# Designs tried in a protein design chat: VH-VL binders against BTB/POZ domain-containing protein At4g08455. Part 17

Target 1, 243 residues: BTB/POZ domain-containing protein At4g08455, of Arabidopsis thaliana (Mouse-ear cress) (q6dbn1)
Amino acid sequence: MRCISCREEYLPRNAGTCKECYVEAGETEEELKREIDDLKAKVAFLRLSSSLDHGTSSTSRSFTDVVLIASEDNAGSPPIPAHKSVLVSRSPVFKAMLENEMEESLSGTIKISDVSYDALRTFVYYLYTAEACLDEQMACDLLVMSEKYQVKHLKSYCERFLVTKLSPDNSLMTYAFAHQHNAKHVLDAALSQIVENMDKLTKREEYMELVEKDPRLIVEIYEAYLSKQVNTAAGGTSTSKTS
Below, E stands for the ipSAE of ESMFold2; O stands for the ipSAE of OpenDDE; V2 stands for 0.75 times the mean of E and O plus 0.25 times the DockQ between their complexes.

## First folded at step 11 (VH-VL; framework fv_socazolimab)

Design U6 (from T6 with heavy chain F55L; at its last look DockQ between E and O 0.73; V2 from the best seeds 0.65)
Fold by OpenDDE, look of step 11:
Structure U6 (fold): chain C 243 residues (1-243), chain A 121 residues (1-121), chain B 109 residues (1-109)
Amino acid sequence: as target 1 above (243 residues)
Amino acid sequence: EVQLVESGAEVKKPGSSVKVSCKASGGTFSSYAISWVRQAPGQGLEWMGRIIPILGTAKYAQKFQGRVTITADESTSTAYMELSSLRSEDTAVYYCARSPLFYFKHGFDYWGQGTTVTVSS
Amino acid sequence: QSALTQPASVSGSLGQSVTISCTGTSSDVGGYNYVSWYQQHPGKAPNLMIYDVSKRSGVSNRFSGSKSGNTASLTISGLQAEDEADYYCSSYTSSSKYVFGGGTKLTVL
């Protein structure tokens, strides 16, 4: 029989496709599922209770009712205009701030500490578009902001990005950072990298610094390492009995 | 914009101590290491030590071991360098410098403006 | 920690290329790809030019970095008047410390 996809001859036991095409189709299906889920999440994030169709690009200064200002150290940075309705919809923290008639609600000014103007601008832009151009620095800054203001969608976005930048060389510090900022996905990925490279990483000075600062993290690393070793040993014994 | 702002110039007597501060703004303090580098008049750059704020651990150049203390306060995003038993040879501009922990880890991407410390009798 | 070895001075004419060397040991330059280069103008703080041996930090493509063995090199092509400055190399070390070179004064003729 010929495969319907690649037109190559395959053994009749396969349901119309060769094994390779079947696997490829499966992979494509999984990718599409992920894309669909991501789109659904984006739509959910962008869903405003009020019909304010904020077009993607121009935070039109028109009808803004709040401004965000980066920390006092940037006294020269322009305020970033926004809509309370958008902020409230995207962040439980902003919701709490603005609904409880706090100073921010009354003044129409929200001061954001420990953030650069660029990071704050990018953060606000994300709240409107669910898009951001990230480098490693921006990802870290936005991750921290997302945690502080409980913007889960942004946090996930930043974590995914940071995971792609993970290497054995930065894994230990990334692990510590992830713990500090409750970045679970980054933490898990970093832990995996550490476990895979234990022979190399345990010899680094950074590892010793981690041992000194927080031995609990070291225990977690070894627990994960041992678990992996046990599982690998168990899998090797099952293949030898079928010969 | 990321900035490192250092404390003002200091004039000290021999045998005294000096403490210089470096406040970081515009970034995540916990994602960087802070180093202190000094430069005597007409001389080159000399690395003194570094701290990783997220770990609170410091390393020092052997030359300054026992005489320098580097600390960091994450709540204020401020690093400190204290140098004791000052000598005339310690007259220099002292810089704080930032190095990312996760990317281009081994370069100092931002520097303070420098703090002039003069040790004179 | 012994400073990395740099030439005290180099000179070049406008439009020419110059190379500054930085020689260390197997515990620093030779052991890691953690070499960075800094430009310093008089009365100013150093500015990062190159990191990780060859990666440019927002600087012109006229600046390039390389390494062979225990020696790192900074090459400046198409020399311009504004390139006149002091240049320092730095390396991460096996003890999780940093070391600087002695610095090189570049004169543009």
Scores: ipSAE 0.624, ipTM 0.828, lowest interface PAE 1.2, mean pLDDT 88
Fold by ESMFold2, look of step 11:
Structure U6 (fold): chain C 243 residues (1-243), chain A 121 residues (1-121), chain B 109 residues (1-109)
Amino acid sequence: as target 1 above (243 residues)
Amino acid sequence: EVQLVESGAEVKKPGSSVKVSCKASGGTFSSYAISWVRQAPGQGLEWMGRIIPILGTAKYAQKFQGRVTITADESTSTAYMELSSLRSEDTAVYYCARSPLFYFKHGFDYWGQGTTVTVSS
Amino acid sequence: QSALTQPASVSGSLGQSVTISCTGTSSDVGGYNYVSWYQQHPGKAPNLMIYDVSKRSGVSNRFSGSKSGNTASLTISGLQAEDEADYYCSSYTSSSKYVFGGGTKLTVL
């Protein structure tokens, strides 16, 4: 019998597909489900503006009516033009800032300190498109900005990116960063990496630096380690009783 | 954009201390480590130590252990290096440099302009 | 004390290729540690060129890094006048510290 997918011969078990192709199809299906969920979240994020803008608006063209400036220690950075309606629809913080009689709503200028021009531009681009070109540093910068301006979709996007970049070599420092910024998904992934490599990582000076910062961080690591040991024991025991 | 700005040049007497600041801007201070590197006139680069601000902990080169203290203040995005018991051979340009947390083992991607500390008898 | 060893100087003519070596031990350059290369022009701060044998994005393709055993190498092809500078290697050590090489002065003839 030949598998219809890979054309390899196999003994009869299931109709027309071998075990390897059947398992691969299941894994591909799970990957596609995750991608579909991500696309649905992006669409929902972008459509929030439409429902809040009233669908019968006669304004087909939009002129920018506010500028954002990365101002404090880089007064030469270019202004980033934007629409108040977009900012308000994507961020409760911009909504409060721009719909109240705050200085920014009256002047048409939002000055943002402690951010690079490139990070601010990428942040604004994301508010319009739900897309951003990330590296690890940009993901950290945008994660912090997404907390400040309460843009949940962007925070989730940055967290998923950082999880894909985890390795044993960066897990201790990533754990500390995720803990400080309440990045739950990154935190859990970093804990898994630490537990998986505990013999090597607990001997590093960075581990002792975690102890010095906050012993509760270490308690969380050991609780995760103990949970892994219990789950491994509870997940079945292969025992051959000989002698 | 991303910048590290050090405090101004200093002239010190032997036996005194100096504290140099390094103000970071254009990034998330909690996402990188800060190192201090010095260079005596006509000499090579010499790593003094580093701090990881989110941990508040520092490591020092053995040569400087006991004389150098490196600290960080997250609220102002500023790192500090204090060198005590100054000697004439401590005359150098002092750089602060950063390494991203996810790549902190790969070296320093941004450097301050350097500040000169002169120790005169 | 253990240090990263670089030649004191290297020279080459315009358009030539040169290689600068950086030799350490298994606790720094060798094994699983990372090596980086910096270019420093007189009166300026060092500039990162290569990290962990990879070229930094804004750096010319003329610069490349490699590592074998306890020796890392920086190769500069197609020498230009602007390449005349001091070059330093650095490594992260197993004791969570950084070390620099002694530096190499590149003279473009």
Scores: ipSAE 0.634, ipTM 0.808, lowest interface PAE 1.6, mean pLDDT 82
ESMFold2 (binder alone), look of step 11: mean pLDDT 89; pTM 0.920

## First folded at step 12 (VH-VL; framework fv_socazolimab)

Design V1 (at its last look DockQ between E and O 0.54; V2 from the best seeds 0.62)
Fold by ESMFold2, look of step 12:
Structure V1 (fold): chain C 243 residues (1-243), chain A 120 residues (1-120), chain B 109 residues (1-109)
Amino acid sequence: as target 1 above (243 residues)
Amino acid sequence: EVQLVESGAEVKKPGSSVKVSCKASGGTFSSYAISWVRQAPGQGLEWMGRIIPIFGTAKYAQKFQGRVTITADESTSTAYMELSSLRSEDTAVYYCARSPLFYFKHFDYWGQGTTVTVSS
Amino acid sequence: QSALTQPASVSGSLGQSVTISCTGTSSDVGGHNYVSWYQQHPGKAPNLMIYDVSKRSGVSNRFSGSKSGNTASLTISGLQAEDEADYYCSSYTSSSKYVFGGGTKLTVL
């Protein structure tokens, strides 16, 4: 089969320029698909909010059909009015909740007991704007919410933010956090920090606490570390054998 | 609305134990550590120990090793500190304080403080 | 019991600047360790003012932190009556423990 990128017939004999072109095209296509999804969400919001072709904000408030509440008590936080169409468009979990005659669909109220009011407000704002004002704590809160409600765009947004805040000093705790909350990008970044700073970090009390929490995580760290050490060492000693 | 709310004041006799709670709200409980810091009347701040809920493990200052137990309950977002074998010198205000995982080297929020009085 | 040394008291007049020092070792103040500063008014909980080089959100620009060698410093400029309080430095040591300085009573004259 012919490599479209280099336009020559190549065989996959360790010279994988055709393999490389195929992989690069697949990675670019996947990135473009993700960007298209993000763009669709933003465009939809701008038409509903920025153009005012639909009406004034007062009219928009009159057309809200659901409220979200952060709290389990009757003296909880203020309700957050929203549109079911926005929620179901962004979250398969809200889609299932609101389309299947669940308690929330019938009452028009969604109670979320494991989140602060500020986090819920920010979460809903993101569903409308694809933007959020993050600090490290809000990013952790929204990452957990995004996993719970399967809002992949927000999860990626939070992960990118948290990766920029990663340091060797916080890498052990961040690794455990990312593992527990299925944050793959944060997990990989934390693992790299740990491996690069292994001799310093293994002397920390947090390291022994991680051993106690889950020795399997420690095995994964050491396997990554040893793989790096073996590759470095093998480059200098793998020669010479008579024939 | 980050908030740490401690249990109410206690009066205890020497040799007994006290258990103080710290209810956390406004954040993901697994994303920070909870420390206990005490302050005797007219004295400075003294770190006693902390728990990292995502590890489920606690560490203590050497002075309190063997007398203090710090635990956490993720389902209620509550940390606990129990100090045993109380002495009159343990009369103090006890604070819980939070250390976020991304800048865990400082305490960004504090509880209101719980007075524990050890007398008679 | 404290590994960090602060002066017991410092005073300054309204509108002036005051600096509070916090001296430790390379294992608690030096060597890129973070030093934070807390303000405590009588009967109230401590309040975080500075963490290393960053002012906490909502804290006046009159408060700034610096560090040189094994000494961290809190500087309060444009001194106001409400600044009268106790100030504590704190660090996370290389032995993975938190320590506080002994505290400094700031008196505004």
Scores: ipSAE 0.657, ipTM 0.808, lowest interface PAE 1.5, mean pLDDT 81
Fold by OpenDDE, look of step 12:
Structure V1 (fold): chain C 243 residues (1-243), chain A 120 residues (1-120), chain B 109 residues (1-109)
Amino acid sequence: as target 1 above (243 residues)
Amino acid sequence: EVQLVESGAEVKKPGSSVKVSCKASGGTFSSYAISWVRQAPGQGLEWMGRIIPIFGTAKYAQKFQGRVTITADESTSTAYMELSSLRSEDTAVYYCARSPLFYFKHFDYWGQGTTVTVSS
Amino acid sequence: QSALTQPASVSGSLGQSVTISCTGTSSDVGGHNYVSWYQQHPGKAPNLMIYDVSKRSGVSNRFSGSKSGNTASLTISGLQAEDEADYYCSSYTSSSKYVFGGGTKLTVL
């Protein structure tokens, strides 16, 4: 029989498609499913609470009612205008800040500490668009901000980006950073990278520093390593019995 | 903008100690490492040591081992370098420099430098 | 830790190209791609120019970095008067430390 997709001959036991085309179709389906889920998440994030049907194009300075200022020490950085309604809808922390008759709510000024102007600008832009241009440093900064202000969608976005930048050389540092900021996806990915490169990484000075700082993390690394070794050993014994 | 602001100039006697501070602003302190680099008059750059605030541990150049102590306070985003048993040869500008955590293998931002003069 | 080897000085005319070399060992420059270049004007702090051998840090495309074996190189094309400065190479080491070159004074003629 000929495959409907690639027109190659395949064994008659397969229903209309060759094994290769079937696998490819399955992979494509999974990719599309992921994309759909990501889009759904983005749409959900950008949905303003039902009371303010105001069009998503609100990056305009028009009718802003709050400004964000980066650090008290940067007296020279321009304030970033925003809408309270957007901040409240995207962050439970901003909601709590602005719903209570606190100084920030009354003054229309929110001071953000320990953040650069660029990071803050990018953060605010993300709240409106769910888009950001990231490098490794910006991703780290925004991850910390997202944790502080409980912007889950941004945190996930930053974590995904950081995972793509993982290497054996930065895995130990990334692992420690992930623990400090409760970045689970980054943590798991970093841990996997460490376990795969244990022979090399355990010889590094950074590893010894980690041992000194937090031995619990070392235990976690070894637990993961041992688990992997056991699973590999178990898989090898099952293939030898069928020959 | 990311800034590293160092403490003011110091004049010290031989045998004394000096402690220089470096306050970081415009970023998450835990997201980078801080190094100290000195430069004697008319000489090149010399790496002294580094601290990773997340780890709280420092690593030093062999030349300065036992005389230098680098610390960091995350609550104030400030790093410190203390050099003991000062000699005339320790007269230099001392720089703090930042390295991104994900790639802490270069120095992307520098402090303005602190002049330390050791004289009898 | 032995400093990386740089020429003490280089000179070039306006509009010309110059290359500064930085020679290390297999434990530093030759062992990985973690080589960076810094520009320092008199009385100023160093500025990052190149990192990871060839990546520019917000600087003009006139600056380029390369590496062959244990030697890294900084090339400055189309020399301008403002390029007159000291240039330092740096490398991460296998012992998780940093080392600098001795520095090169660039004079623009």
Scores: ipSAE 0.634, ipTM 0.833, lowest interface PAE 1.2, mean pLDDT 89
ESMFold2 (binder alone), look of step 12: mean pLDDT 88; pTM 0.912

Design V3 (from U1 with heavy chain A33T, light chain Y98W; at its last fold request DockQ between E and O 0.76; V2 from the best seeds 0.76)
Fold by OpenDDE, fold request of step 14:
Structure V3 (fold): chain C 243 residues (1-243), chain A 121 residues (1-121), chain B 109 residues (1-109)
Amino acid sequence: as target 1 above (243 residues)
Amino acid sequence: EVQLVESGAEVKKPGSSVKVSCKASGGTFSSYTISWVRQAPGQGLEWMGRIIPIFGTAKYAQKFQGRVTITADESTSTAYMELSSLRSEDTAVYYCARSPLFYFKHGFDYWGQGTTVTVSS
Amino acid sequence: QSALTQPASVSGSLGQSVTISCTGTSSDVGGHNYVSWYQQHPGKAPNLMIYDVSKRSGVSNRFSGSKSGNTASLTISGLQAEDEADYYCSSYTSSSKWVFGGGTKLTVL
């Protein structure tokens, strides 16, 4: 029979598509599902309780009622205008800050510590658009910021990005970073990378440094490693019985 | 903007110690490593050592092993370099430099302004 | 660890191209692609120009990096007066350390 998709001859056991096309279709379906879920999440994130059609970032400047300032020791960063309504809707922390007649609410100025102007700008932009151009450093900065201000959607976005940037070389440090900032997805991914490359990574200086810093993390790594080994051993025994 | 701000110039006597600070701003301190690099007058750059703030551990060039101590305080986003048993040859500008954690092998993307340390009798 | 080997000085005329070499060993330059280049003007801190042998760090496309064997190269095309500076190569090492080259003074004629 000829595959409906690739038109190649395939064995009749496959329901109209070759194995390769079937697998590809499955992968595509999974990707589409992920995209749909991401879009749904974005829409949900962008839903403002108030019908304010938050148009493009440029038009919203005229009705801003709060400014965010990157409090670097150097007093020279320009303020970033925003709407309290947007901040409150996106961050429980901002909600708490702005509803409790704190200085920030009264002054209309929120000082954000330990962030660059660019990171803060990107952060604010994300609150409006659910979009951000990330590099590895920006993703780290925004991840930390998202944790601090409890912007879950942004945190997840940053984690997903960082997972794609994982490598065996950076996995140990990333694992520690993820642990410190409660980045579960990054942590799990980093752990997986570590376990897969245990033979190489245990020989690195960074591994010894981690041992010294937090032996608990090392125990976790080994637990994961052992679990994987046991599962692999168990899976190998099941395939031998069916032959 | 990301900045590394180092402490001011130091004049020291031979045999004494110097401690230089490097305050990082504009980024997540735990997401990068800090290296110390010195440059003697009219000479090249010399790597002294590195700290991973998130680990709190440092690695040193062999030349400085036992004489240099690099530390970091995450709460203040500040790295320190202490050099003991100072000699005239230690007269140099000392730089702190940043390497992103995800690419810590790729280079130093930001540098401090440098701290001049003069060792004179 | 011994410094990477760079020429002490190079010179070029305005608009011309110059190449600075950086020679190491299999334990540094030759062992991986973790080679970076820095520009340093007098009295200033070094600036990252190139990383990963050939990736530009927000600098002009006049700057390019390459590597062959144990030798990395920085090429500066269309020389400008502002390019006059010291240039340093650096490499990560197999011992998880950094090493710098001896530096090259570029004079623009």
Scores: ipSAE 0.861, ipTM 0.946, lowest interface PAE 0.6, mean pLDDT 90
Fold by ESMFold2, look of step 12:
Structure V3 (fold): chain C 243 residues (1-243), chain A 121 residues (1-121), chain B 109 residues (1-109)
Amino acid sequence: as target 1 above (243 residues)
Amino acid sequence: EVQLVESGAEVKKPGSSVKVSCKASGGTFSSYTISWVRQAPGQGLEWMGRIIPIFGTAKYAQKFQGRVTITADESTSTAYMELSSLRSEDTAVYYCARSPLFYFKHGFDYWGQGTTVTVSS
Amino acid sequence: QSALTQPASVSGSLGQSVTISCTGTSSDVGGHNYVSWYQQHPGKAPNLMIYDVSKRSGVSNRFSGSKSGNTASLTISGLQAEDEADYYCSSYTSSSKWVFGGGTKLTVL
């Protein structure tokens, strides 16, 4: 008997599709569901803003009413014009800042330290479009900004990007970074990398440096390691959760 | 705009110490490491040590162990290198350089402008 | 004395190609180590050109890196006057330390 999908021979009771093709179709369905959920989240995010141009020509009647400035760039960076209504609808932090008649609301200027002009521009563009072009450094910068300004959709997107960039070599520092910036998805993925490579990573100087920095992180690593050891010894499924 | 800005040039006497600062801007300080690299006149590059700001821990080249201290202050995004018991051989340009967290083994993508330290009597 | 061996100088004419070698051991070049390459013009900070075999974004396609055994190589094709500089290789060792080559002065004739 042959599977109609891959045309390989299989047992008679599996007419139609073989077990392997059935499992692969289920994996494809789950991938499509994730893509649909991502699109739904983007649509929900965009509902709270009018589709106003960002970075339009100077002759446009854009009606921007606030500027953001990357102040750590020594005031050499250009101001980024924006709409208070967009900032308020995307960020609870900007909402509190601009609705409470604070200095920023009255002056029309928001100065943001510790960011590059390019990162701030990309952040503002994301508030308008739900899109950003990421590399590893931009993702770290935007993740930190998204945590500070409580832009959950961007934080999630940055985390998913960074998870794809994890390796054993960067896992210890990424774990500490994710812990400091409350990046749960990156934290869990880095922990998995550490546990899978425990025998080699515990011999690295960076591991001893982490022990010296924060023993509580080491406790979390060993708890995850012990959980995996129990599952491996029992022959059961691996846990999807660390504690 | 990502940049590393070092403190100004120093003239020091033998036996004294120097402390050079490196202010990082335009990025997330906790997402990279900072190294110090020096270059004596007419000589090559020499790695002195590095700090991992997210850990607050430093590692030094064997040649400088016991004379160099590298620290970081995350609140000001500034790294420091202090070299003690200065000798005339320590006359050099001192660079700070960064290596991003996800590629920290791949090299230094941004460098400071260099700080000249001159040790003379 | 540097841990990585580079020739002290190399030269080439405009339009030609040159290759700069960087030889170490299995613990700093030949293992799982990445070798990076820097260009340094007089009076300026080094500039990262190659990390391992990949060039940095914005670096000319005339620069390429390769590695075989314990030797990494930087190849510069179509030499231009602006390529005249010092070139350094570097790698990260298992003891969390960086090492540099002694440097190579490229002269464009």
Scores: ipSAE 0.729, ipTM 0.859, lowest interface PAE 1.2, mean pLDDT 84
ESMFold2 (binder alone), look of step 12: mean pLDDT 89; pTM 0.923
OpenDDE, look of step 12: ipSAE 0.832; ipTM 0.930
ESMFold2, look of step 13: ipSAE 0.720; ipTM 0.855
ESMFold2 (binder alone), look of step 13: mean pLDDT 89; pTM 0.920
OpenDDE, look of step 13: ipSAE 0.687; ipTM 0.859
ESMFold2, fold request of step 14: ipSAE 0.618, 0.642, 0.648; ipTM 0.827, 0.831, 0.838
ESMFold2 (binder alone), fold request of step 14: mean pLDDT 89, 89, 89; pTM 0.921, 0.920, 0.918
OpenDDE, fold request of step 14: ipSAE 0.860, 0.861; ipTM 0.945, 0.945

